# Ledger of designs, part 1: VHH binders against p49116

All scores and structures are predictions.

Target 1, 238 residues: p49116
Amino acid sequence: EGPLLSDTHVTFKLTMPSPMPEYLNVHYICESASRLLFLSMHWARSIPAFQALGQDCNTSLVRACWNELFTLGLAQCAQVMSLSTILAAIVNHLQNSIQEDKLSGDRIKQVMEHIWKLQEFCNSMAKLDIDGYEYAYLKAIVLFSPDHPGLTSTSQIEKFQEKAQMELQDYVQKTYSEDTYRLARILVRLPALRLMSSNITEELFFTGLIGNVSIDSIIPYILKMETAEYNGQITGAS
Unless a header shows other numbers, all headers, positions and changes below count from the first letter of the chain; antibody chains are not in Kabat numbers.
F, E and O are the ipSAE of ESMFold2-Fast, ESMFold2 and OpenDDE, as the mean of both directions, binder to target and target to binder. V2 is 0.75 times the mean of E and O plus 0.25 times the DockQ between their complexes.
Where letters were taken out, [cut] stands.

## First folded at step 1 (VHH)

Design nd6
Fold by OpenDDE, second read of step 2:
Structure nd6 (fold): chain B 238 residues (1-238), chain A 119 residues (1-119)
Amino acid sequence: as target 1 above (238 residues)
Amino acid sequence: DVQLVESGGGLVQAGGSLRLSCAASGFTFDDYGMYWGRQAPGKGREWVSGISWSSGSIAYASSVKGRFTISRDNAKNTLYLQMNNLKPEDTALYYCARHYTGSWPLDYWGQGTQVTVSS
């Protein structure tokens, strides 16, 4: 049947909003995050195996793993995004802003802990010096996770995940032949993604996104969005 | 100034139909995707449907799929939502919004039109 991923799936180029403001405001953060989110989801839909699952299954799958995909994207694009600066800005905003929402002291603690987890994850990925191929396969492994509740075609999803894992293994073996345990080191990072709350991620990065609706709610639309239309918005061509 | 004005809401019985309209002005309508959202009492904003600038891409929330139809007339700068087989759970303030990323604000939406579905 051929490989799960091709070289075209390795490319993951995020274009940041321009110009970058001197002070990172909520708008810039949300715009940056939204671009990454769209890029991540459009990446997923570009995979033939993903398309083969059908629209309903695709949507359910993305709903289940969008936070993990997004987080991997953050790690992969951390330098381009100046993620550390963004996170610092978010922290500053949380500390200085009167949040109208139910932000109890406990909630603040949860949010800060989430930011810490996110930063640590991204730092850990940077330390491992994960390359574009490895990110692509990791994203595929995360995407084709059969263990989410309510999924259909779980056997097929599992097959795709296995294929992603095998291809990653082959790639690592070929590319990093002298690093015997690299694959293991990479894979053991994945559980950290499951510890991160999608709700908190949404609160941090997507406040005000597309009419202030939930990411879960808009996923079907994002998946249906034409790439050209999305690109046009990014480049300001509209 | 960007303006979106919704209309067509009202009180209907379950199983009834409504057609919402959204009149857009102050921007190049055919350059932007549009979407409908709603907010029920005590609930957050919910995405209902979206349509691309060329109508080439259309999507619906699972809760309304098969019952609602989104469309647009670029010549009239108007977005539509045909709502059939309405249910009490469809009761909400319905608003249209421009789908755009890259400018502040991130999106524009109208004041909304109230839809109430009685059992």
Scores: ipSAE 0.201, ipTM 0.650, lowest interface PAE 2.3, mean pLDDT 89

Design qa1
Fold by OpenDDE, second read of step 2:
Structure qa1 (fold): chain B 238 residues (1-238), chain A 122 residues (1-122)
Amino acid sequence: as target 1 above (238 residues)
Amino acid sequence: QLQLVESGGGLVQAGGSLRLSCTASGFTYAMGWFRQGPGKEREFVASISGSGGSTYYADSVKGRFTISRDNAKNTLYLQMNSLKSEDTAVYYCAAGSPLEEILKYLRPYDYWGKGTRVTVSS
């Protein structure tokens, strides 16, 4: 069997909405986040191993790990997204809720801590200077995680995860041969992803969704979208 | 901000044909046509995905209207054949975000044109 990932899976280019407003409104943030979410899920879908698991398993996997994938995407696209500015804007928007006494003190603390954790994670990834290949493999590792309850084909998922890990190891050994502990430094960042609440992430970035629509509920639809259609939008081409 | 400009409207006899165009100032994913007849509410006519691979039509226009797009020109089209008096309306071009494709049943499109008038005479 061939490698889990190919060079085509390394490309992860996010295009931001244009034009950028003078101030980052909730709609802009939500649109930006949605683009990243779509990109992340379509990336996953482009992996042959992912396709081999079947639609039900695929949906379950993405539901389980979308926050982690999204967060890795934020880190990877932090510069293009101006993530620090987005986060600042989000905080500003939250101030309105605080002033209106819509949130409890405990909830405010939780949300602010989440923002802090997110920012620190992204900063840590930047400091490590994670490259596109490493991001791709890290995303694969979190995608093919057998740790989530209720998954089918856990043995196969585990095998894919192991393969991702091995390929990452090989890549790091080859590319960063002088840095013996780079792999370990990279992998130890993954636990931070699981400390982040998907609910809070959704609240921060996806408040533009109408009604009771949730990321969980729309994941099947996103996965059914045509990748070519979305890619065309990203590149501005058909 | 995205601008949408419709054209191609006019007076046509029943059974005739018209082709509407909508030029966007930039690329968008979901696009569609709506119409508002005299004394009626705005209603959905047709929509098309970003690549043009998926199209949707109102039952009232199925088989008669064809929606298409040229992404290189940022232009949306509506070919209207076998026009009826009931098709008389102002036709509006609409555009949305990628998420709009999923949420089209929950929210209106984000961008709208000013409309082009189509009058079908008996």
Scores: ipSAE 0.009, ipTM 0.303, lowest interface PAE 8.4, mean pLDDT 86

## First folded at step 4 (VHH)

Design g12
Fold by OpenDDE, look of step 9:
Structure g12 (fold): chain B 238 residues (1-238), chain A 119 residues (1-119)
Amino acid sequence: as target 1 above (238 residues)
Amino acid sequence: DVQLVESGGGLVQAGGSLRLSCAASGFTFDDYGMYWGRQAPGKGREWVSGISWSSGSIAYASSVKGRFTISRDNAKNTLYLQMNNLKPEDTALYYCARHYTGRYPTDYWGQGTQVTVSS
């Protein structure tokens, strides 16, 4: 009994690789993305309710929602990451055919649309001026989604999600009492996360580091890593 | 026992500044997020600003954003609220509060310090 999240879960500070190169190469992009991914996964680990679900269920949850968590992380850390610059660099790399694999015209279009969706989502979140507490609860709602196939303990997951929603509601009512529809406005952004392809996200942000290794396959290892060990670890997997 | 003691309030003219302090005791200060609230006469409690345990996350009510700055000194167990460009609408009893945790699923707040802004 007690709240799902505490203020300790509100802090979400991404440290970028240093120094920032003049030209954002694939390595820098992948490293930055990896750090965000690790931060997101380890954030999840820090939630007692998440821990209570057990390792197998935890892994399954993260496998199901890592793209959504990552995307929320991109939105939250957009300024620190210089996300617009990163995305521009990705587009440039794509346009210059600086890819490991040759992409068809249709695939390029698909990837460009995905980038647009990412930008649109992050911009929308910025316009809403989502604060750190709201991000924490939104991430929790996304994390504890019971509607993914293959999950165990779905009843418990649902309870955790409801608890996250209730706490978010309480926070918004308390913090933004004059804005009656704020909760609705921020929650209606969540469906956009489901429109984004995890495969394309993986290709855009992680191909340079993990090669043919999938994020799905490395998630169990990420969840077992110590927080201080994630730097450079994913590179070794390539 | 958890203790929160606010200070720094007073009478100030519109456009003026005040700096509030909240001295915390009876708990590990740096384990908790903190926030400021206020209550104007005849009105309910209003959230003003919050800060996480490590100051890594900060938020403000729209009515005070750009004018108020929340900060904390964990070494001194003290929460601060710098209030600039004060307006008559800012007149209220200002109180600091400890954010809830898994161990303590309830907020604690002080008795408050009165801020009065004259036109």
Scores: ipSAE 0.000, ipTM 0.227, lowest interface PAE 13.6, mean pLDDT 88

Design g16
Fold by OpenDDE, second read of step 5:
Structure g16 (fold): chain B 238 residues (1-238), chain A 119 residues (1-119)
Amino acid sequence: as target 1 above (238 residues)
Amino acid sequence: DVQLVESGGGLVQAGGSLRLSCAASGFEFDDYGMYWGRQAPGKGREWVSGISWSSGSIAYASSVKGRFTISRDNAKNTLYLQMNNLKPEDTALYYCARHYTGSWPLDYWGQGTQVTVSS
């Protein structure tokens, strides 16, 4: 069998909405997040191993890990997105809501902690200077996680995850031969993804785009969408 | 103004069929993907089915796959949902919505049409 990932899977180019508003509003944030989500899902779809699992299984995988993939995408695209500015804007909006007594104290705390976790994770990834290949393999490792409840074909999923890990190891050894512990430093970041609440992520980045429909429920549609149609909607639909 | 108006809901016995319609106005209908959602009492909104602008891509929730069929008539600016072999668990307010993929304006949805399936 050939490699799990090819060079085509390394490319992960996010196109931001244009023009950028003077003040980052909720709409801009949601649009940006939507594009990242679709890019992430279609990236997963482009992997032959993912396709080989079948529609039901691959949909279940994405449902289980979309938040982790999205978060990795945020980290990878942090500069292009001006993520720090986006997060600051979100905090600002949240503060406004606080002033209006729209949120409970506990909810405010949860949301603020989540934002902090996102920021810290992305900062940590930036400090490690993770490259495109490493991100691709990390996303694959996250995608092909067999430990989610309710999955079918767990043996095959595990094999794909192992393959992703092996290929990452080979890449790191080849590319960063003088850094013996780089692989470990990279992999040890993954547990932080599991601390992220998908619900809070959804509320922060996607509220207003999908009419209060859950990301979980629309994933099958996203995965079925043709790339050309997706691009058309991003660039031409008005 | 963007408008979506659902119709075709009603009371039906288990195993029965209904056909929902969504009339769209105020925007270029054929430029947008559309989807059906539903909301059962005490539950959040649930995606049911989606269709691309050209009908080239169609998807269904696992719970309705094989029973429901989504379609659209761009000439009539109308979205349809044929629901066959209805089950009590299909009872919900059904609404149509415009697909938003990063272009203003945001998603729009209708007021919904009530579907009630009796045992």
Scores: ipSAE 0.023, ipTM 0.487, lowest interface PAE 3.9, mean pLDDT 88

Design g54
Fold by ESMFold2-Fast, scan of step 4:
Parts: structure tokens; C-alpha cells; sequence
Structure g54 (fold): chain B 238 residues (1-238), chain A 120 residues (1-120)
């Protein structure tokens, strides 16, 4: 039938909380990250192929890949988010925690390694000048991953992933015809996403949002959120 | 044109100290993580240490941990490596590198390095 993604799926616009506080705090960072997470979930929900898999499969897919989608979103929105400033504020907080003996040195090392991996990933994507179409298809490839444990519609998921790969190849070959190896350079970035810890992402960006629950546990509720169409009551004669 | 110019190498006795410097130009130094990589004669490159753009994240190879200290001065576009308790196995050509993608293939070598010899 038609293409897996439409032009509407290329649009990915993050609106940051305003104004930015004079001192960066956990609430501002959490709010910014939450907006990106919600935008990413809304993006996934808008794909007809995703909706066709059904609610249970949709939930399982997103629970398996939310960290990869979120990390791609961080790279895509790094400038809008001033991600480098946010990461610097997080690192400063962590270093103060070491000095006050509030966190173990081993845990801080793991977190700082994660920040390094994240900065390196974002820098590599920026150096490749990944465009909006390429980001949309990379997110689709990650979303329609058939190899996560516990999935039930794996053959259909695999078909959607293959369709995403084919459409990305077609786009890159037509748009960047002079760069024979561009697609390969882009695709080899994806395995690194699976090495990034979702638990560390939660600690860095979602402290204060989830309390004693995981992002994994709130995903079903985010996917069921209704989009408000109207501000106030505008229908119904009363 | 990215340029990295290393200096500070020399000959020292075991247990001695050296301070290496790397002067960077041709890019926004303050936005890149930087690393020191060494290559002993006849051997492949070995990663030594890395420092994030804001100096908040620092890593060391196990072979140098506790002996070497990496630092940077973004106002001077300069990377440093303070080397203490030097051992004969630290003998190598030392390069500074901008980390551009996956180590070690992602490192950007643009100079001849600075030679460190630990002997007699």
C-alpha cells in the first residue's frame, strides 16, 4: 500500500519550558525530558502501521525501545534543548554528590560513562548532518524492532522494519546521490543505542517525574493519553 | 583545518614526571571531548585518557589510573596530561585526539605526537 511514513511524520518540533531558570534544577531538566518523551510517544502513535499492530503490541514495542527513541530524540533536538548545558548541570550535581558521600563512586562512574556515550552519539549524528527524513526513518527502524523478547506479532513488525529500511535507502540514494556510503555510516550508529542503559537515562532525566515507578510502567498510560482539540467547551447547545 | 600540536615529551628516569600539552585550532575546542592516545614502537595505538568538553567527565586506562591526570583549559584551547610515577612501559609517542566517533577509529590524529622515553 502507501509509504510507511508521511511528511507529517518528518515534523518533530520540541517546545521547551519557558523561561529557562537562572539556575538549572531537576524540575526544569525533568520537564524538558518529559516533553521530548511525550513527543516521541505521540510521534509513534501517529503512524498507521503502528496503530494497526494493536494496543498490546504497541505497548510492548515502546516499552522495549523507549530509551533508543528518546536518545535519537535527544540527538535530533540537542540544539533546541541546549543539551550540552543540561548535561553539564547534571555532571555538576553528580560531582557535588561524590564530595558529600551521598552516592557511590562506582555509580557516578557508570553515570558519567553514560553521559560520555550520549555526548559522543549526539556529536556523531551532528557530524553526519542527519536530516529530518533520516531521523524519522531511524526512529521507525528502532520502533519496529522484531527481536525484543515477548513480542507476539514479530513477522508483521519485521515487515514494517524492512519497509522503513527500504524507504530510508530510497530517500538517501535519491537525496544524497553523490555520497555512496552515507546510508552505511548512518546505520552503523544504531547498535550503540542498545548499549545505553535505560535505568541510567531514568536517573539522569526523569528524577522527580517517576518517583518510585519506572518509565516502563507509565508507557501504557502515555500511549492512551487523549489529544485535546479544543480549549474549553465549543460544542453542544446548552 | 583541524590542527593539534603536542609538546612536553622528553627522556625521564623511572619514577619521574612529565607534563604534556596539546594546542588545538581550527574547531570549537570547548564543544569536543578530547583524549590522549599513545603508540609504543612497533605496537598499535592505546587509548590513555579522555576528558569531556566541560571537564566534568574524565576516564583513564587501567594502566595509567592513579598516575596520570588529564585536564584542559578551554580559554587557551589547550589539553594537558600530567604524568607521574612513569614506568618503562609508558615509553611511546603520545597524541592528543578529538573524539569524533567510536574509539579507536573515531579519533582524529592531525600531528606527529610528542615522544616520551622512560629509561635509565
Amino acid sequence: as target 1 above (238 residues)
Amino acid sequence: EVQLVESGGGVVQPGGSLRLSCAASGFTFSTYSMSWVRQAPGKGPEWVSSISWGSSYILYADSVKGRFTISRDNSKNTLYLQMNSLRPEDTALYYCARFGSLYPKGFDYSSQGTLVTVSS
Scores: ipSAE 0.006, ipTM 0.117, lowest interface PAE 16.8, mean pLDDT 78

Design g58
Fold by OpenDDE, look of step 9:
Structure g58 (fold): chain B 238 residues (1-238), chain A 120 residues (1-120)
Amino acid sequence: as target 1 above (238 residues)
Amino acid sequence: EVQLVESGGGVVQPGGSLRLSCAASGFTFSTYSMSWVRQAPGKGPEWVSSISWGSSYILYADSVKGRFTISRDNSKNTLYLQMNSLRPEDTALYYCARFGSKYPKGFDYSSQGTLVTVSS
């Protein structure tokens, strides 16, 4: 009943920590990443269809797709975040670990490949010049993925995903009528998200988030948190 | 220079209460999420609680949930931790940190911490 997304769901403004340090440190990176994560989850919470699924299902969905949502957020907020600089800083920090022989060769390779994949994905999205509406719908498609194990209400989730896809199609058709294959072009980027390890993402961006506690474990709490002041802080709409 | 100064620690009996404070300076406090971390003797650092920059997000470790309350006053650049129903296992050096801190690794400043001892 009604569109899955409204114009309010298109807005996705990330406010970075201030001031920016001269050299990006683990604190800055983690704080920035945390804000993005919170923003992404807040965005999901703002969708009526998402709310309709109930807390348990919502939690399961976000647990399953947080890495993908986060990655899309990285791509969308790449300029505001200075993502290239953040990634460079992460690499530099990793170099220190490498020099100290704290990581195996195989692990180093995995982590570096992950960083490469992140960068490439974000670059590809930038190259496609994905707009705010398209990002919103892509995030919705990712969020309402019924193919994750252990989900309940998969039929409803699938319906929401289809609705997201249809609305995206309509939007692209209307907005980019001269580009017949734009929809296909942007959708084929989504599989790249599934190739990225949530564990490695967590290690790179959330190393000091909450000790030994995983993002997976805190997601239920984040989804229950109040957002009144958060909106003012993140969106600048105070 | 980023500075975090903890206070409020002391010796209390089991079931007692303490309120910790952390005075922050050298950065825009109101734009950073903050955390409490503790380190018990002979153990590694343990995350205790976190609060977002606008206090909209609050998280607790399971070990302290229902007993501890984290809060902040951005006008005073101060982080708080109200600790109730204290247990011997809560005995530790308590640190405040900007969100994302992983003790002892990954931060560019040092906190002195405040010692909390719970003993009969």
Scores: ipSAE 0.022, ipTM 0.405, lowest interface PAE 5.9, mean pLDDT 86

Design g8
Fold by OpenDDE, look of step 10:
Structure g8 (fold): chain B 238 residues (1-238), chain A 119 residues (1-119)
Amino acid sequence: as target 1 above (238 residues)
Amino acid sequence: DVQLVESGGGLVQAGGSLRLSCAASGFTFDDYGMYWGRQAPGKGREWVSGISWSSGSIAYASSVKGRFTISRDNAKNTLYLQMNNLKPEDTALYYCARHYTGSWPSDYWGQGTQVTVSS
């Protein structure tokens, strides 16, 4: 069997809305996040192994891991997104809710901790200087996780995950031969993704965009969306 | 209430040109990206072209690239689609819609304007 990923899957180019406003508003943040989400899901869709699992299984996988994929995407695209600025803006917007006493103290804490976790994760990935290949393989490992409840074809999913892991290992050994523990260092970051709340992520990045609609509910539509439709919202993409 | 009203469609011969307009009301037009889509008989909706709120981002479907031009006049709350060198395959109901900003994929689109290109 051929490799799980090709060079085409390494490309992960996020285009931000233009122009960037002087003050980041909810719409800008939501649109930016949505572009990343779409890019992440369409990236998954572009993997032949993903396609081979069938539509139902594909949808279930993405539903299970979209937050992790999204978070990896945030880390990967942190510079292009000016993620620190976006997060700061989100915090500022949350201040309004705080001032209006719309959130409980516990909820505020949860949200702020989540933001902190996101920042720390992205910073940690930046410190590791993760390259595009490594990100691609990490995303694949996350995508093809067989341990989510309710999945079908778990044996195949596991096989794909193993393949991703092996390819990552081979790549790291080849590219970073002098760093014996690099593979372990990057893999050990994956558990942090499971600590991220999808609900809070959705609230922070997507509430202004989809309102009361859940990411879970729109995932099937995103996966069915034509690439051109998505690209139509991105500069230079066709 | 948000309204999008398309106009400018009609019957045209192959190689001809049309200019579609989309009048927007009920929302802050310059806060939203816009796009044109089309739906041919018996086919699903197809994305045609998109433009950001400031026109800083523009994209076209490969099938119309080089022939169609999207533009907007924020002062007039109007979206435009200049269609040149029309082909029979361009025959469809053309509709305008809000882009991803504020809603997904689009919460509002017009009733459309019919474009028919004869051979």
Scores: ipSAE 0.014, ipTM 0.288, lowest interface PAE 8.7, mean pLDDT 87

Design g84
Fold by OpenDDE, second read of step 5:
Structure g84 (fold): chain B 238 residues (1-238), chain A 119 residues (1-119)
Amino acid sequence: as target 1 above (238 residues)
Amino acid sequence: DVQLVESGGGLVQAGGSLRLSCAASGFTFDDYGMYWGRQAPGKGREWVSGISWSSGSIAYASSVKGRFTISRDNAKNTLYLQMNNLKPEDTALYYCAKHPLYGSFTQYWGQGTQVTVSS
């Protein structure tokens, strides 16, 4: 059987909204995050193995791991996104909210801790100098996680995850032959993703969504959307 | 701020015609595809027709195909919907909407204009 990923899956190019405002407002943050989310989801969709799982299963997988994929995406696209600036803006917004007594002390602490975790994770990935191939395989490993509750075809998912791991191993051995423990150093970063709250991530980056729409609820829609790089796309979805 | 203002709705008899207009402001109109939607009483929002930024691509819902015509005037920042051979089932609040940028969840639509078709 052929490889899980191809060179086409290594490309992960995020296009930011233009122009960047002087003041990063909630809209800009949400827009940026939305684009990353779409990119991440469509990346997953482009994997033949993902498609082979069927619509119900692959939707369930994405629902389970979207936060982890998104976070990996943040790390990978941190420079392009000016993530540090975005996070600083978010913190500033939070400070304003604090001044207005809109948030409880406990909630503030939780949110700030989450932001710290995000920053720390992204910094750690930057220190490791993770390349595009490694990110692709890490995303695949995260995507094809069989340990989420309610999944079907868990045996197949596990096989895909193993395949991702093997291919990553082969790549690292080939590319970084002098660094014997690189694979281990990379993989040990993954548990940090599970420590991050999807709810808080959603609140931080996606508060600009219209209505009470949850990321969970829109994932099926995102996965069904045609990839369009222009504004001329016509869709029957409203 | 993005603003979309619909007009042209009203009461019409079955078989009649209406022309809806949507005046757009607050964004570069010719950078975006636009679409019409409608919401009938007790029903959800329904996509009616869409048009690309250059009018090069046009699509219609099956329910209105052959009867409705979407068009736009980029110089006037206006979207149009010509509705012919109207049916009672076309009764709805019609709204125009801007297609979002790729990957965006931000949607913009107007307050709508009421179309009522009597039998």
Scores: ipSAE 0.015, ipTM 0.261, lowest interface PAE 8.0, mean pLDDT 87

Design n23
Fold by OpenDDE, look of step 10:
Structure n23 (fold): chain B 238 residues (1-238), chain A 126 residues (1-126)
Amino acid sequence: as target 1 above (238 residues)
Amino acid sequence: EVQLVESGGGLVQPGGSLRLSCAASGFTFSSYAMGWFRQAPGQEREFVALITGSGGSTDYSDSAKGRFTISRDNAKNTVYLQMNSLKPEDTGVYFCAAGSLRDYLLQHYPQEYDYWGQGTQVTVSS
């Protein structure tokens, strides 16, 4: 079998909504996040190994790891997204909610900690200067995680994860030969993803668009969406 | 003005077939996902089938799977629902709806659709 990923899987270009408003409203934030989510899922869909698992397994995998993929995407696209500005805006919106006594003290703390964790993770990735190849492999590693409950074909998923890990190792060894511990430094970032609540992420980035529905419930539709349809959304041609 | 006009409903015996059509106007048809919903007397409107703007993807309710087929002709601004092996439980008013996946909403919920037809009656009875 050929490699898990090719150069085509390295490209991960997010197009932001235009025009950018002076004030980052909830709609802009949600739209931006949604585009990233779609990009991430379509990226996954572009991997032959992912397709080989079948639609049901594919859906289950994405449901299990969408938050991690999304977070990696945030880190990767942090500059293009002006993520710090987005997060600041989110905090401001939350402050308004706090003033209106809509949130408990404990919930406020949880949400703020989550925002901090997101920022910290993205900052840590930036400090490591993670490149496009490394991001691709890291995304593959989290995508093909066999340790989620309820998954089928776990043996095959594990094999794909191993391939991703091996290819990452080979890439890092080849590209960063003088940095012997780079692989380890990169991989030790992954556990941070598991500390992040998908529910809080959903609330922060998607509440304005999905209403009473869940990311979990719309994942099948995202995965079925044609690339052309997605592109149409980006260009406003829809 | 946006219009969705359903047709093709009627009375059929159990095991029979019907083909519903929905003619759309007043909006860019190919940019919208189209859905079919149905409402039985005294019940809530329920999802039956959807098809994306390009026609590349479809989804069905559990009840519809294997029996119903949704399709569309973008050149004619029409969406179809081929219903085979009809059952009495399929009786109801069938509605055509237009929505967008742009906001990444679950298209199984009626509130996620922007435009609706007036509906066509489907009655399955011996």
Scores: ipSAE 0.000, ipTM 0.251, lowest interface PAE 14.4, mean pLDDT 88

Design p38
Fold by OpenDDE, look of step 10:
Structure p38 (fold): chain B 238 residues (1-238), chain A 120 residues (1-120)
Amino acid sequence: as target 1 above (238 residues)
Amino acid sequence: EVQLVESGGGVVQPGGSLRLSCAASGFTFSTYSMSWVRQAPGKGPEWVSSISSGSSYILYADSVKGRFTISRDNSKNTLYLQMNSLRPEDTALYYCARTSYIPGLKYDPSSQGTLVTVSS
């Protein structure tokens, strides 16, 4: 059996909407987030092991982990996205909502905490200086998580996850041989992803774009989208 | 001033086709994702379809998937919705919208929409 990931899976280039507005608006934020989401799902689709699980299982996996994948993508693309600025803009929009008494105090707190968690996670990843290979393997580990309820083929999923973990280990040992504990430091960040609410993420980044439609409901359609359309967006050749 | 003007609605029989247009002005159209939403009598607004600024990403509601096609011409600042195989349940006032607020889609308050009626 060949490796789970190849060098082609390491590339993760997000193309931001152009031009960037003088003031980040909700639309720009949602568009940027949408592109990242699509990129993440397309990345998953590009993995042969992912395809081998079948459409139903694939969809279930993505439904279960899209928020984690998206968040890893945010961390990976934080510089290109100017994530800190985006988050600040989101906060500003929330403040307006607060002033208009559109949100309960508890909800405001939850949303603000979520934003904080996102920022903290991304900062932590930046501090670790995670490279493209490591991100790819981390995403694979997250993707092939067998511990989500309702999954089929859990044994196979687990095998893929193990393979991802082993390949990551090999990579880290090879690339960062002087840092004996790097693998552990990287892996220990994954639990933070499970603390983040997919609902809040959806509300912050996607509600303005898709209305009241859930990410969960559109995932099957995203996964069925033509690769050529997405590639055109990434390469700017559409 | 942001303006979105829908057109192309009408009365059609089941199985018929219509093509809606949305003329946009007052903002840089080519940088915005656009959406179609509809509101049937007595019902709330329903999302129909969305298209990214560069048309690379397209989404449809389950109810219209395979029947409707969203497209855009950025050079003309126009959004389109080709509706085929129309059904009575597609009867609604159709609006084009852009993202402006969280949560939810926003369309120009001055927009009147375009009425689509599917009846035998």
Scores: ipSAE 0.020, ipTM 0.399, lowest interface PAE 4.9, mean pLDDT 87

